# Designs tried in a protein design chat: VHH binders against q9ybd5. Part 5

Target 1, 159 residues: q9ybd5
Amino acid sequence: MEGEGLLVRKIRSGVVIDHIPPGRAFTMLKALGLLPPRGYRWRIAVVINAESSKLGRKDILKIEGYKPRQRDLEVLGIIAPGATFNVIEDYKVVEKVKLKLPEESQGVLRCPNPTCITRKEREKAVSKMVLVSQDPPAYRCVYCGTTVMGDEIHDLISP
Below, E stands for the ipSAE of ESMFold2; O stands for the ipSAE of OpenDDE; V2 stands for 0.75 times the mean of E and O plus 0.25 times the DockQ between their complexes.

## First folded at step 1 (VHH)

Design N15 (framework vhh_7n9e_1)
Fold by ESMFold2-Fast, scan of step 1:
Structure N15 (fold): chain B 159 residues (1-159), chain A 119 residues (1-119)
Amino acid sequence: as target 1 above (159 residues)
Amino acid sequence: DVQLVESGGGLVQAGGSLRLSCAASGFTFSNYWMYWGRQAPGKGREWVSGISSDSSYTAYASSVKGRFTISRDNAKNTLYLQMNNLKPEDTALYYCARESLDYYGEDYWGQGTQVTVSS
């Protein structure tokens, strides 16, 4: 049984995100808008808590047919900096990207301060956060100065 | 056709050093996480060290940490393992491996190069 595993079909085209910290694959699906009731148009495979040479344990997320947007890479980098984003064409990896915490994020993270101008629907201000620490991850709102750190950042990702 | 060819093994005395190389072909080397494993006589395969596609992350088994250094040259499609302060318990067949993109997929292993450390 050791190292045998169930062989799942590799995808023909789409994306494979590897080296995701355990449990973060669902956070990624939520952030990409792919959890029910949405996401049924995509064939999605999730492997949770698999063995990894890098992390000891990892999640893997495969989304067949998905074409990522630039915003998606920022969002995924916030959730799992250091994870590997693979673009698949004809069963081959054609592009491999190491995800990173973006230095600045506009329109992606919602300020947690309810009185911030970016939180008011009738105001036209777009949220803007700047990275102030990588370990632990921390972002600061440029409008009101509120700072958010660590896993709390994931709850602020805009749909 | 994936090929991984290890070299650099040999007989060395305890406290000595060896540098292993793995020549990769048949795939885009720079797209894959790579690692070294070893197998001592009568034992199963043991993971030794791993390296990310861009070398930004490396990991080591506790038994070799501080003594071994993994590295890669993507321009030459070559993986390396620098082994310092070798111990008799490091005696094994050392394999180069390409990590599968799928958890359920099987890693590709080379045939290995023998390392023997005398006491």
Scores: ipSAE 0.000, ipTM 0.165, lowest interface PAE 13.5, mean pLDDT 80

Design N16 (framework vhh_7n9e_1)
Fold by ESMFold2-Fast, scan of step 1:
Structure N16 (fold): chain B 159 residues (1-159), chain A 119 residues (1-119)
Amino acid sequence: as target 1 above (159 residues)
Amino acid sequence: DVQLVESGGGLVQAGGSLRLSCAASGFTFSDYAMYWGRQAPGKGREWVSGITWSGGSTAYASSVKGRFTISRDNAKNTLYLQMNNLKPEDTALYYCATDYSYLEGFDYWGQGTQVTVSS
């Protein structure tokens, strides 16, 4: 019969990100710097477009042995607000975080305006965006006032 | 049938302490991780703390880290949450949960015990 535990093998330790909107798992891997050749050190399982009672369909991302950095939760929250970030130890969930859009983001999102001071290499200004809308997600640059929204935000995540 | 019954809630002044208990039955308690969650009036459910099957590892939400301590007694099938330095923001219905599948999170939830913090 149906059972989500049968779709994905449990990991002993690491992270599991669940309830990811379909297709976003690849965006997460890119943002975490885990796309080849960089991800070779970790065992990564990706389930795309799986059954979900909450979302209808979802992605699941498992990264065995991965130790999350503080930046990771902010970045993942930008990509999949509402997704669940699980820390796994001894095959059990020991920490569960519901991801959310950060109210402000510094050094993570690049302003798309080519005339912005944060886009000038010589100026050395660090980008700073503030959340102005949850649905759709929208951020505004504090330096030049440019607003970015929806899926275009993901293209602006700094490596 | 799985049952989780919380107790120990009540009214307390800011800066005070409470200890919550969760009595578990209907499953092999020592084989599963246990969790505390809470829901404040007009807000969504918030995960508070988790403990592995053995008690060998614990985790806390940033909002409670350093103030709350999760523990378990596998011989008594009981989960605990020691809450110190309580704040008005901690006012919520507190419930325990257990995990049969970590893909979707918690599969069983208790009815909850009300914690009200005033100052």
Scores: ipSAE 0.000, ipTM 0.093, lowest interface PAE 18.3, mean pLDDT 78

Design Q01 (framework vhh_6qgx_2)
Fold by ESMFold2-Fast, scan of step 1:
Structure Q01 (fold): chain B 159 residues (1-159), chain A 122 residues (1-122)
Amino acid sequence: as target 1 above (159 residues)
Amino acid sequence: QVQLVESGGGLVQAGGSLRLSCAASGRTFSSYAMAWFRRAPGKEREFVAAISWSGGSTFYTDSVKGRFTISRDHAKNTVSLQMNSLRPEDTAVYYCAADYESWGYLSEYDYWGQGTRVTVSA
């Protein structure tokens, strides 16, 4: 991170997400509801396709002043399992979390099956999905059994 | 202007097969989810099958599962529905539909074709 800090200013407080697979930093911003025009409320720095000794290439996302929510870790873990989530306070890392695919997800992933009970407004069922494979990532709907795999999972993230 | 045009409908005997195609013009749909719906005489429009933007996920209504297969060709901007073991109750006008990357509800598709008629006799 220090070498990166010479090119991009360190943030005083907020979050820094490192070791993001190339191109997924924008997927993260979209999922967090931070893409323009809404994202303009925060000072955001994004590095796309930087050198990485472990990944070959990586993205880095810095969101100054952002207070993380519990839902954020689940969403970000779905997009970039293995990425590092850093909480910054007074220019120091005060918490570091390795993101992972959540074993289950409630109210975060929208079932794409149009006949699923979770897609019917009159039924008050909240979407529930369970992790059935990590490589490639795959989730199965608890209600209808529909399975979604790989990058298509990102399209199902509820706002 | 964006258009979806269905083709491949016709008359077929029970147990037979048909392949429906949906061609998109005016814009590519590589980032769109695509679906097939049908409307039988005197009934409401119902979902038949859908395919995700990448082609990696497919969904079918129970009555066609194992008999119908949806596929897409990104280069040709085309979505196909292979219909095998057809039954008289499959008689309907078949419509293709497209929704831009995000899945609101599959029934709330943004773009619709005009339909192609399928009649299964016996």
Scores: ipSAE 0.000, ipTM 0.117, lowest interface PAE 19.0, mean pLDDT 78

Design Q02 (framework vhh_6qgx_2)
Fold by ESMFold2-Fast, scan of step 1:
Structure Q02 (fold): chain B 159 residues (1-159), chain A 122 residues (1-122)
Amino acid sequence: as target 1 above (159 residues)
Amino acid sequence: QVQLVESGGGLVQAGGSLRLSCAASGFTFSDYYMAWFRRAPGKEREFVAAISSSGGSTFYTDSVKGRFTISRDHAKNTVSLQMNSLRPEDTAVYYCAAELYWDSTEYEYDYWGQGTRVTVSA
């Protein structure tokens, strides 16, 4: 059968995200809104801490039938810059993209400063963050100047 | 030491048949997904066929479905590709590859053979 004897089965169509730093596949599922019980529409396979010749260890995330939005690529790039995003059609990789930290992010990251204008529900300012450092990753709020770094950024991804 | 050694390549006329074999050593063969890839001159490497670790699932690229059959023999640690109804466009160097976890990228297979050349004349 298609799943028999495979540690993680190949998918006919959908998305495979490879070379994810260990442990970040769940961060990706959370950010995409697919953590259980959500995501029941999709068949999802997650490999955590697999062997990798390049990284020593990696996660792999497979989402059968999923058609990601362009927003999703920005989110995934924030979580795992350097990971490989693969679009699968008929068991073939038809598109391969190396994820990267977006230079700016609008409406994706929430400013952590509770006094920021973008945090006020009555005011309709859309969050805008600009990349100020690649290593460690750091973003600065255009409106209030607050800077967020590293894993803190992942908690700011808006639903 | 890990090795994948291909054999069975050669010259064949269009419409003919050829059987490639890949002998694996240095790893637990029965745990690995096995695949064949090919590269024609001036083209990138492309997926041809794959077989699951148990042998229960097989996968083929559209251009070879119904013409090629992949199989494996756990007792001999071999994977084979039976190629029937060969076409000039099947001319390429054929590579055996092994992976423990399917990772969706041909660039990241765990182990690769050196390749065996197949030439199909019109």
Scores: ipSAE 0.000, ipTM 0.193, lowest interface PAE 12.7, mean pLDDT 81

Design Q03 (framework vhh_6qgx_2)
Fold by ESMFold2-Fast, scan of step 1:
Structure Q03 (fold): chain B 159 residues (1-159), chain A 122 residues (1-122)
Amino acid sequence: as target 1 above (159 residues)
Amino acid sequence: QVQLVESGGGLVQAGGSLRLSCAASGFTFDDYAMAWFRRAPGKEREFVAAITWSGGDTFYTDSVKGRFTISRDHAKNTVSLQMNSLRPEDTAVYYCAAGYDYSLTESEYDYWGQGTRVTVSA
């Protein structure tokens, strides 16, 4: 039933993330632990590579009934800074947040350096990264000083 | 209390221009997508153009692409439709609509204006 309407319908309650850079909606689902076959208890609608007059192309992610956790906005901000996060109640936007790269991130990003203390299970050190550049995005590990940039950051997000 | 009031309709010759405006009141305008639909004599109501709640995206039916431009003014709670290079086939009653998200189908919109008539003579 996609002839004249939206590819995905409006939701009564939950979250809608709009203005996601093309291809990153699935990265978001993976990071939230909702990438299929997981997440089956949620009604999820994904629009990939849709036309956008401001971005050229965009993704849209709708998760009906979902209540975001505190960690979720931080994770989503790392994946799609500048995207719009909407909380929906009774078909109305009740909260709107523009996502941004967090200035520091603890326990979210894994250091890629195999010699880092945070990569050694016996040490039990929790990863901690500090934002050092917005464009391109870059984070530095506070323990070993390793810097990660751009799309590589998304691969380091812990589930 | 929710009202959408259209203005700017009238009679114009083919090749001319008109600007339609829709003034919104009684709801949180910035949270809603806005659209224009039209109904020509003897036809069903059809989608013309839409703009998302943020103003970040605009959508047009193929027959008006390049000729019509939709825009919104968040400070004035208005949405406008600039219609250029008008054709007799554009003759219709034009309706302003507001909905939670944009859609090409009229049933997805929650609020509607009364319409403004546009007549394009040959």
Scores: ipSAE 0.000, ipTM 0.180, lowest interface PAE 13.7, mean pLDDT 80

Design Q04 (framework vhh_6qgx_2)
Fold by ESMFold2-Fast, scan of step 1:
Structure Q04 (fold): chain B 159 residues (1-159), chain A 123 residues (1-123)
Amino acid sequence: as target 1 above (159 residues)
Amino acid sequence: QVQLVESGGGLVQAGGSLRLSCAASGRTFSDYWMAWFRRAPGKEREFVAAISGSGGSTFYTDSVKGRFTISRDHAKNTVSLQMNSLRPEDTAVYYCAADSYYEFSGPDEYDYWGQGTRVTVSA
């Protein structure tokens, strides 16, 4: 660890996502489309199940050179509400966002109902889900009323 | 021998203003996030405001947005909280905190804390 008490090397620019619940860093990489064959453009450091004074245990994800979009914050908030999203420029934190479950989600979560109009190529309807519960997290499809809860929501994220 | 020392607390009437200051000694925090937290009697410590090392980014809890302003002076190694339009609900002990990002704790994990300064807002 080059540097005092560092678990991993700090990055010049990119993003650092901290306070990720244990095991969800890989869910984040999958949802962002950063696992092979994608992701090879960025230097990625993952710390799994590290000690945390806030959470007891946490994951940490560093993506050097990555420039986030608002969609990324929405996706990451669905996976790990309460995690901290940091934007790094010249080795300094220039922006900090506490992730949260979005109240509405368009084009990010796919409806699991195979008969939903958003699942039919001919209809061209964009998926729209609304948050109906925070704990446990639950989303309802605006078009067909199907509700998805908890960890099942992560399987519905479109990369 | 790192210390964060708060000052500027006191008694004020609702609608009044106070300016809190946090002076760091024993170490420079120019590149670190600094924040204010508060704890009301019988309640847990809650976040109030944070400022980036460069001073270019600030974050506030919803209940103080538009009323409180966080700022820092790199040369003096201080962070300040200007509190306007104070409400009785703002009554608390206010704590200054500094992040240790280079020890790879995120900005939410503040490693250095002051002893606190008391703010009382009368109705």
Scores: ipSAE 0.000, ipTM 0.154, lowest interface PAE 12.0, mean pLDDT 78

Design Q05 (framework vhh_6qgx_2)
Fold by ESMFold2-Fast, scan of step 1:
Structure Q05 (fold): chain B 159 residues (1-159), chain A 122 residues (1-122)
Amino acid sequence: as target 1 above (159 residues)
Amino acid sequence: QVQLVESGGGLVQAGGSLRLSCAASGFTFSEYAMAWFRRAPGKEREFVAAIYWSGGSTFYTDSVKGRFTISRDHAKNTVSLQMNSLRPEDTAVYYCAAETFYGSDLAEYDYWGQGTRVTVSA
């Protein structure tokens, strides 16, 4: 009752993402299209650099009324593998998902190589990336072989 | 308001070198991928080189790979293109461009400079 009530109000319904590595809550908001001033339709609470027994420090993101799609879970998993995604109804956790780096991603990550066939509008190729390393995270484009790693991956998330 | 200003263009002999610079005002390059494009007389604008904002990853069109080098100076908020072993075919107006993601399509870039002219004589 006291713990989270001192930092952020509990939500009746929506989504709570916990155990986010410090600083990545903003990356999540950007990827979901909710960076201020956008997203004002939802009540959004962000806690940056809070204490965590699991991570030492963590971010927390709460979005009241939000109903994410599967694409959002893949995106969030790319940004914060190991974070906990909670669905809230009537102030209770009704679903809990451990986020993970997807083994393969289609249409979510843009190839950074501007000469790649997936970057050409007239070539009807959907971007497809495969996970080639977990630490640091690294993805390889199946079309042109370009590899992207670390925080650079977050910049490639399609809006 | 965002502005990009190119400099360093000029006339050079084949086999020579030029260094182009792009300076930004109204934003910092640390938030954007930066690219160079060029337009030769009578031709469409084409991609030349791009650089990632923090990771330093660079991309080049095949015709300039090994001859051109794109780099950043975070302190000066500039991106530069070092052009070596220049050929008459490199004659063009060179533009710098900025966006959040890499892109070779003109429509993907939010911000453009006015261009700087490079002429390579045989």
Scores: ipSAE 0.000, ipTM 0.185, lowest interface PAE 16.2, mean pLDDT 78

Design Q06 (framework vhh_6qgx_2; at its last look DockQ between E and O 0.02; V2 from the best seeds 0.00; counts 0 for: pae O 9.9 > 2, placed apart)
Fold by ESMFold2, look of step 2:
Structure Q06 (fold): chain B 159 residues (1-159), chain A 123 residues (1-123)
Amino acid sequence: as target 1 above (159 residues)
Amino acid sequence: QVQLVESGGGLVQAGGSLRLSCAASGFTFSSYEMAWFRRAPGKEREFVAAISYSGDSTFYTDSVKGRFTISRDHAKNTVSLQMNSLRPEDTAVYYCAARDYWGSYEAHEYDYWGQGTRVTVSA
């Protein structure tokens, strides 16, 4: 029943994310709010640093029982553009999506400028960040013009 | 309140083309997957095509692949279905639908519906 490698069981329903750049699987789980203290409800399999013919190395996530919202792909696309997002129902892939950097982010990426109008709760201004580079990834705030790039973008994802 | 309004239906000869449009209002359009379903006379609604919230992913039922193209315009809050190489069996009322989660393409999984636009394809 078991092979020589790590056993990664098929899930009945939920999501499978494959081809994740190494080191980003836990960033994804945190960003989606799927780890304690938010809840310990989902059966989650995390494969770290697996071999990948396309990437050399990859992470893999399997999240059983999770029903993904459309906007979840925005969060995940920011963290791991190019990864494969699979929705599973009754052991079958019902949707397969290649994750991508969103052209715009509203209310998901915070502006890195701590004095920006969007960082002040009393103003009720919602952040709007526009993609200005794919590689390296970079976003610019439409209000103050501040730019963030690379892995620093991940620190700006709202909970 | 949420409103989906289809337009562009009509009578067309087999082999012809039509473009359907669906204008959306009353919700955050960029948060929703949009889809087209159709109901042929005497049948239940069936899935035709869907486009993800961002527009990056499209999905089609097998019978329309290569002939139909779904697209969306976030500036106009519209979703469109370009239908080429139409066949008599494409005759149906076409419905625009919306949902804010990922899942199977069954009619009961969609939260909002338009009133439909009739497409008739003559031999």
Scores: ipSAE 0.040, ipTM 0.487, lowest interface PAE 5.2, mean pLDDT 85
Fold by ESMFold2-Fast, scan of step 1:
Structure Q06 (fold): chain B 159 residues (1-159), chain A 123 residues (1-123)
Amino acid sequence: as target 1 above (159 residues)
Amino acid sequence: QVQLVESGGGLVQAGGSLRLSCAASGFTFSSYEMAWFRRAPGKEREFVAAISYSGDSTFYTDSVKGRFTISRDHAKNTVSLQMNSLRPEDTAVYYCAARDYWGSYEAHEYDYWGQGTRVTVSA
């Protein structure tokens, strides 16, 4: 199986997210607002379903010149807990962070309950969710108690 | 329009404690990493502590681990630094800093800075 590193040029500076579960690199690009027509400011390389000794298969996402926002790291952790976030400078990894599910998420995940106060235009309350399970991932709304889990969580990420 | 205002500095003897506070305005506080840096006379700004935008992660320079605790309050738009077991070597002007991009714990990675609050620790 081919598709790891050697099929994609190493970047001089920017970020490399490795050990992403298969298929979730596109979920990341969507959540970061980098799907067309956005994102064309940066050189983006995506390797999908590459061979991995740890995961069997993995995605890799390289974004040259990009600096993720602090909120983006929380979003990336929700999408791919356990993935590795690397900062590249002069072709070297200068920082390496293992992404994780945040224990609390504010303003990132939309409550799916249409009657929740956070969904009411008049109130404009900021969504707040707390982690209640790691495997599968599950979050509970602190306002209405609605719980969301697994891949459904990714659909709730606010742009 | 972004403003960071530090308070809580002062004179304290070795072994004492101080609590520094930083009030933030003009930006979406909950989306920013907050950090404390310090500068001793004649030196560059040095990293002290940082807290992620969510409050889930904290980071400390080795010389203050176990003695200093950083925390944040999203409702009040404040970040605090509890400083215990103070040493004369902790004497410096302490600065609150903020960034919304991920980066190393170097001063040039932070976009917004307060004016600083002075901490003097006597022997």
Scores: ipSAE 0.017, ipTM 0.371, lowest interface PAE 6.6, mean pLDDT 83
Fold by OpenDDE, look of step 2:
Structure Q06 (fold): chain B 159 residues (1-159), chain A 123 residues (1-123)
Amino acid sequence: as target 1 above (159 residues)
Amino acid sequence: QVQLVESGGGLVQAGGSLRLSCAASGFTFSSYEMAWFRRAPGKEREFVAAISYSGDSTFYTDSVKGRFTISRDHAKNTVSLQMNSLRPEDTAVYYCAARDYWGSYEAHEYDYWGQGTRVTVSA
């Protein structure tokens, strides 16, 4: 095939994430631990700033050979609520999930308060954040009450 | 209700021309990528041409390059396929399709389909 535009082939198995807000594809890769050198275990296609009927512009992420973990959906939901997560097997979509903000996040989002008990290694307390707003996204620490809002939340995702 | 209705098919002699049209309704036309597929007798459905949401990008299968032109009219919610220098091997049922996904041009990736219009090219 020839023409103007980008062409990305289908993947045999792995995941396809569609309707990603523009600019967040690399945030996802980082959060999933798929940036180099670890990322070389898979075949990854990144499409940025593509046209979108829903968003105007969007990113697309295809990761061939990747097997998602349960934590992955939570992380991806935090980064891109409303995006579509597709599981691919034998070149077919076998599962489709609309990503969403988790109501509660345990062990994934760090509290931004350095004096919080969850930030002290000696206490061995696991972070626990609760969703307090959908738009803009906002989470509150159940321990110290600190609230984080907007894209800053993405920086709090534990590796 | 989503509807794609193809028209313009028919019988034509080799070397002739046809213009196919697809009328879309029931969805936000300007926000969807549009494409044409075809299925020849005894063969699987194959990609022919696609045009992006804005109309700025187009793709063609190699066998129709230089002969076919895809276009869209946002005011009329239509997508068209101008077919010139037709060949007997272009004989097929031609389908209009729409999708909200950018990347490849596999048939299973398209969300909406028309019923098709038959094109027959005689030798």
Scores: ipSAE 0.007, ipTM 0.251, lowest interface PAE 9.9, mean pLDDT 87
ESMFold2 (binder alone), look of step 2: mean pLDDT 87; pTM 0.890

Design Q07 (framework vhh_6qgx_2)
Fold by ESMFold2-Fast, scan of step 1:
Structure Q07 (fold): chain B 159 residues (1-159), chain A 124 residues (1-124)
Amino acid sequence: as target 1 above (159 residues)
Amino acid sequence: QVQLVESGGGLVQAGGSLRLSCAASGRTFSSYDMAWFRRAPGKEREFVAAISGSGGSTFYTDSVKGRFTISRDHAKNTVSLQMNSLRPEDTAVYYCAAVEYEVTSDTGYEYDYWGQGTRVTVSA
């Protein structure tokens, strides 16, 4: 195994998300609002489908200067449960979180049922989903009972 | 912070064995993935082997697979590299390194903590 200094160097500050399932780094960028027209001036390093001694294949995402919020951890956990979220300050890891599927998600996942009360423009109801299965991942709408599972969940993440 | 001190280097004939040790001091040793790197005369530093903080995962560069074994002792805060069937091409200064997040040969990770190195010379 030789890989030192070959792909992406460490950042001074921001976040590093490692062990992302192959192909999901762009899904993460979209969910964080960092794709054009919004994020194109940000210093972002993304490695797609890299070899991983632990996982076989992985993506890595580095966002210099980024300050995470609670919503970000929930969203990223839905996209890549098991990924490692690192907060970097002065070239050192100051916080490390293993992402997981949240047991409940509010205002993050849009119910796909067009008749759901959360889909009515004149209602103030915020979407609320509860985790009903981890493998495959599945969420159920608290209001109408509609379930979403697997890769479909990623398409329902509010930008 | 972590401070690393290597020992066990020396002169050995081809086909011989050496055991390198790295003593770690400082905050929680088990939180760090540990690795051995080497730098041969006139060459750049290269990855040799790594072990996860839990000790459950080990990684080797292809040229040392089957000959070298990395292990760790949490009670003594040490990581060791057992080097068997040594070759003249293994002649290098060997460095112990520690990193707080995942080790992989596929990334451009820079390790956060380094020892001063221990010299290994393998005679032809």
Scores: ipSAE 0.005, ipTM 0.184, lowest interface PAE 10.4, mean pLDDT 77

Design Q08 (framework vhh_6qgx_2)
Fold by ESMFold2-Fast, scan of step 1:
Formats: structure tokens, sequence, C-alpha cells
Structure Q08 (fold): chain B 159 residues (1-159), chain A 125 residues (1-125)
């Protein structure tokens, strides 16, 4: 316990996300539909505000038994561009992805403009956002031109 | 306190082999992910290969897959890079890197906290 080299135990299978900006691990769990009381079918370990030379402080998220969808990588990249996404099998990292802001996102981010065609419940229009700035992160709705920036983007992630 | 010392570089002809070694000291080696990066003349530093702190997983850049093998020896506090079928485009200074920040090995230079001085590899046509 007091002399362990790893902050949390290794998992046999699932996903490990490292280099998450402080506090965004909960944003990730919410976006994945795993924030308690949901998500109890997986063993989830969260390290909040650990020391990091790169970020000063970081979060780490481990979800044992979780098999990610491609949509999940887009969502996680929006929340924590630059974080490291690891797929674990048999206690080994079998895939490593550096998360990035997707250049384009369809059906993931809802437009905040209530008059946008993509906000009409009975219309078939699917939201489409394009990346217009990486630092700070900013997305623009292709249909109505509304731009959203920074942490406001996280509030627009569809469940 | 932390030191990484590379060795094994040199001049070889295309198709030849070299084994690079990196001796680590000043930290608990088994807690650190290790990697090799290289910088060709006039180029940026690029990822070559990485190995997790446990040694259980290895990662390679596409251009070296099947030709290079990264390994580590916890008893000797050493990480090694076996380079086979060398090509002129492999000519570069090779750097050993270590990080505690990542539970697992990373492929971006800024993810690594400690670096060696580098060892030169020249592959003649």
Amino acid sequence: as target 1 above (159 residues)
Amino acid sequence: QVQLVESGGGLVQAGGSLRLSCAASGFTFSDYSMAWFRRAPGKEREFVAAITSSGGSTFYTDSVKGRFTISRDHAKNTVSLQMNSLRPEDTAVYYCAATYEIEYSGDTPTEYDYWGQGTRVTVSA
C-alpha cells in the first residue's frame, strides 16, 4: 500500500486513460454514461489530482472490462486532448492512442442554438461540428454557424 | 541523480545490425516506462519504440516494425534496442528516455521526464 510503485493496481482487461487534466475524469465518466450510480457493472478506479511533471496535476481513469466504441475515442478526445488512451488485455497494453480533438464530429455534440435545424426533435438532421481552433478548443456548427469554445463544449456532448 | 547512459552506436553498412543499450540509475527502474527516440540531421526528434514499466507491452513506429526489437532487463536496469536490416534512413542520434508520469509508455517527447545524451548511428549506403 504505502510502498506501491503504481498509483492504482494493474487491470487484467479494459481501458486506462492517463494524463487527464485535473477534474475531467468525472466529465469522462458522465460522457461515457458511467458516472455513479450508473456504471456499477464495471470496476472503475479514478485517481484525481495526482502529481504530473507535464500538467502539474493529472487524473487517471481505469475501467476494468470495458470495451470502447469508436465514438468513445471522439468524446474522450474532446474532453482531454493530449491524454493517453490504453487498451489492456492480459495485463498488457495492446493499443495506445494519444487523444486529439476530432477535426469533425457528427452526432456527438449538440448545437447550443435552440433554433438550429439539428435541435428539432422531429427532423432527421444530424449535428455536425467542425474544429476551428485547437488552443483554445473551438467548434462551429456547420448548419447555423454557432461557435462554442473551451469547457462549454463538454456540456454539449450527447449521452 | 537520475541518469540514462546510451551505448552501442556506430557505423554500419545497409542491411547490418546494431544493438543499443541504455543503463538507468537514480530511480526505481521497474516504476518507469522506457522509450527510444531518434533525431536525423535537420529533423525533429521522432518516436522509435517504447516498452511499458512491466515490460509486458512494446510499441514501434511503422518504419521500424519487424526490424527493431525493444526489451528491458530489470535485474540490470537496462533497456535495449536491437536494430536489424538497417537502412540509410535509420541514420540518426538515438536517445533513451524514461517517465514515471505515464503508467504506460508514451510516444511523444514531452511525455518523458528524463533523457540520455544520445548515441550516434550511421548507416552507409
Scores: ipSAE 0.015, ipTM 0.325, lowest interface PAE 5.8, mean pLDDT 82

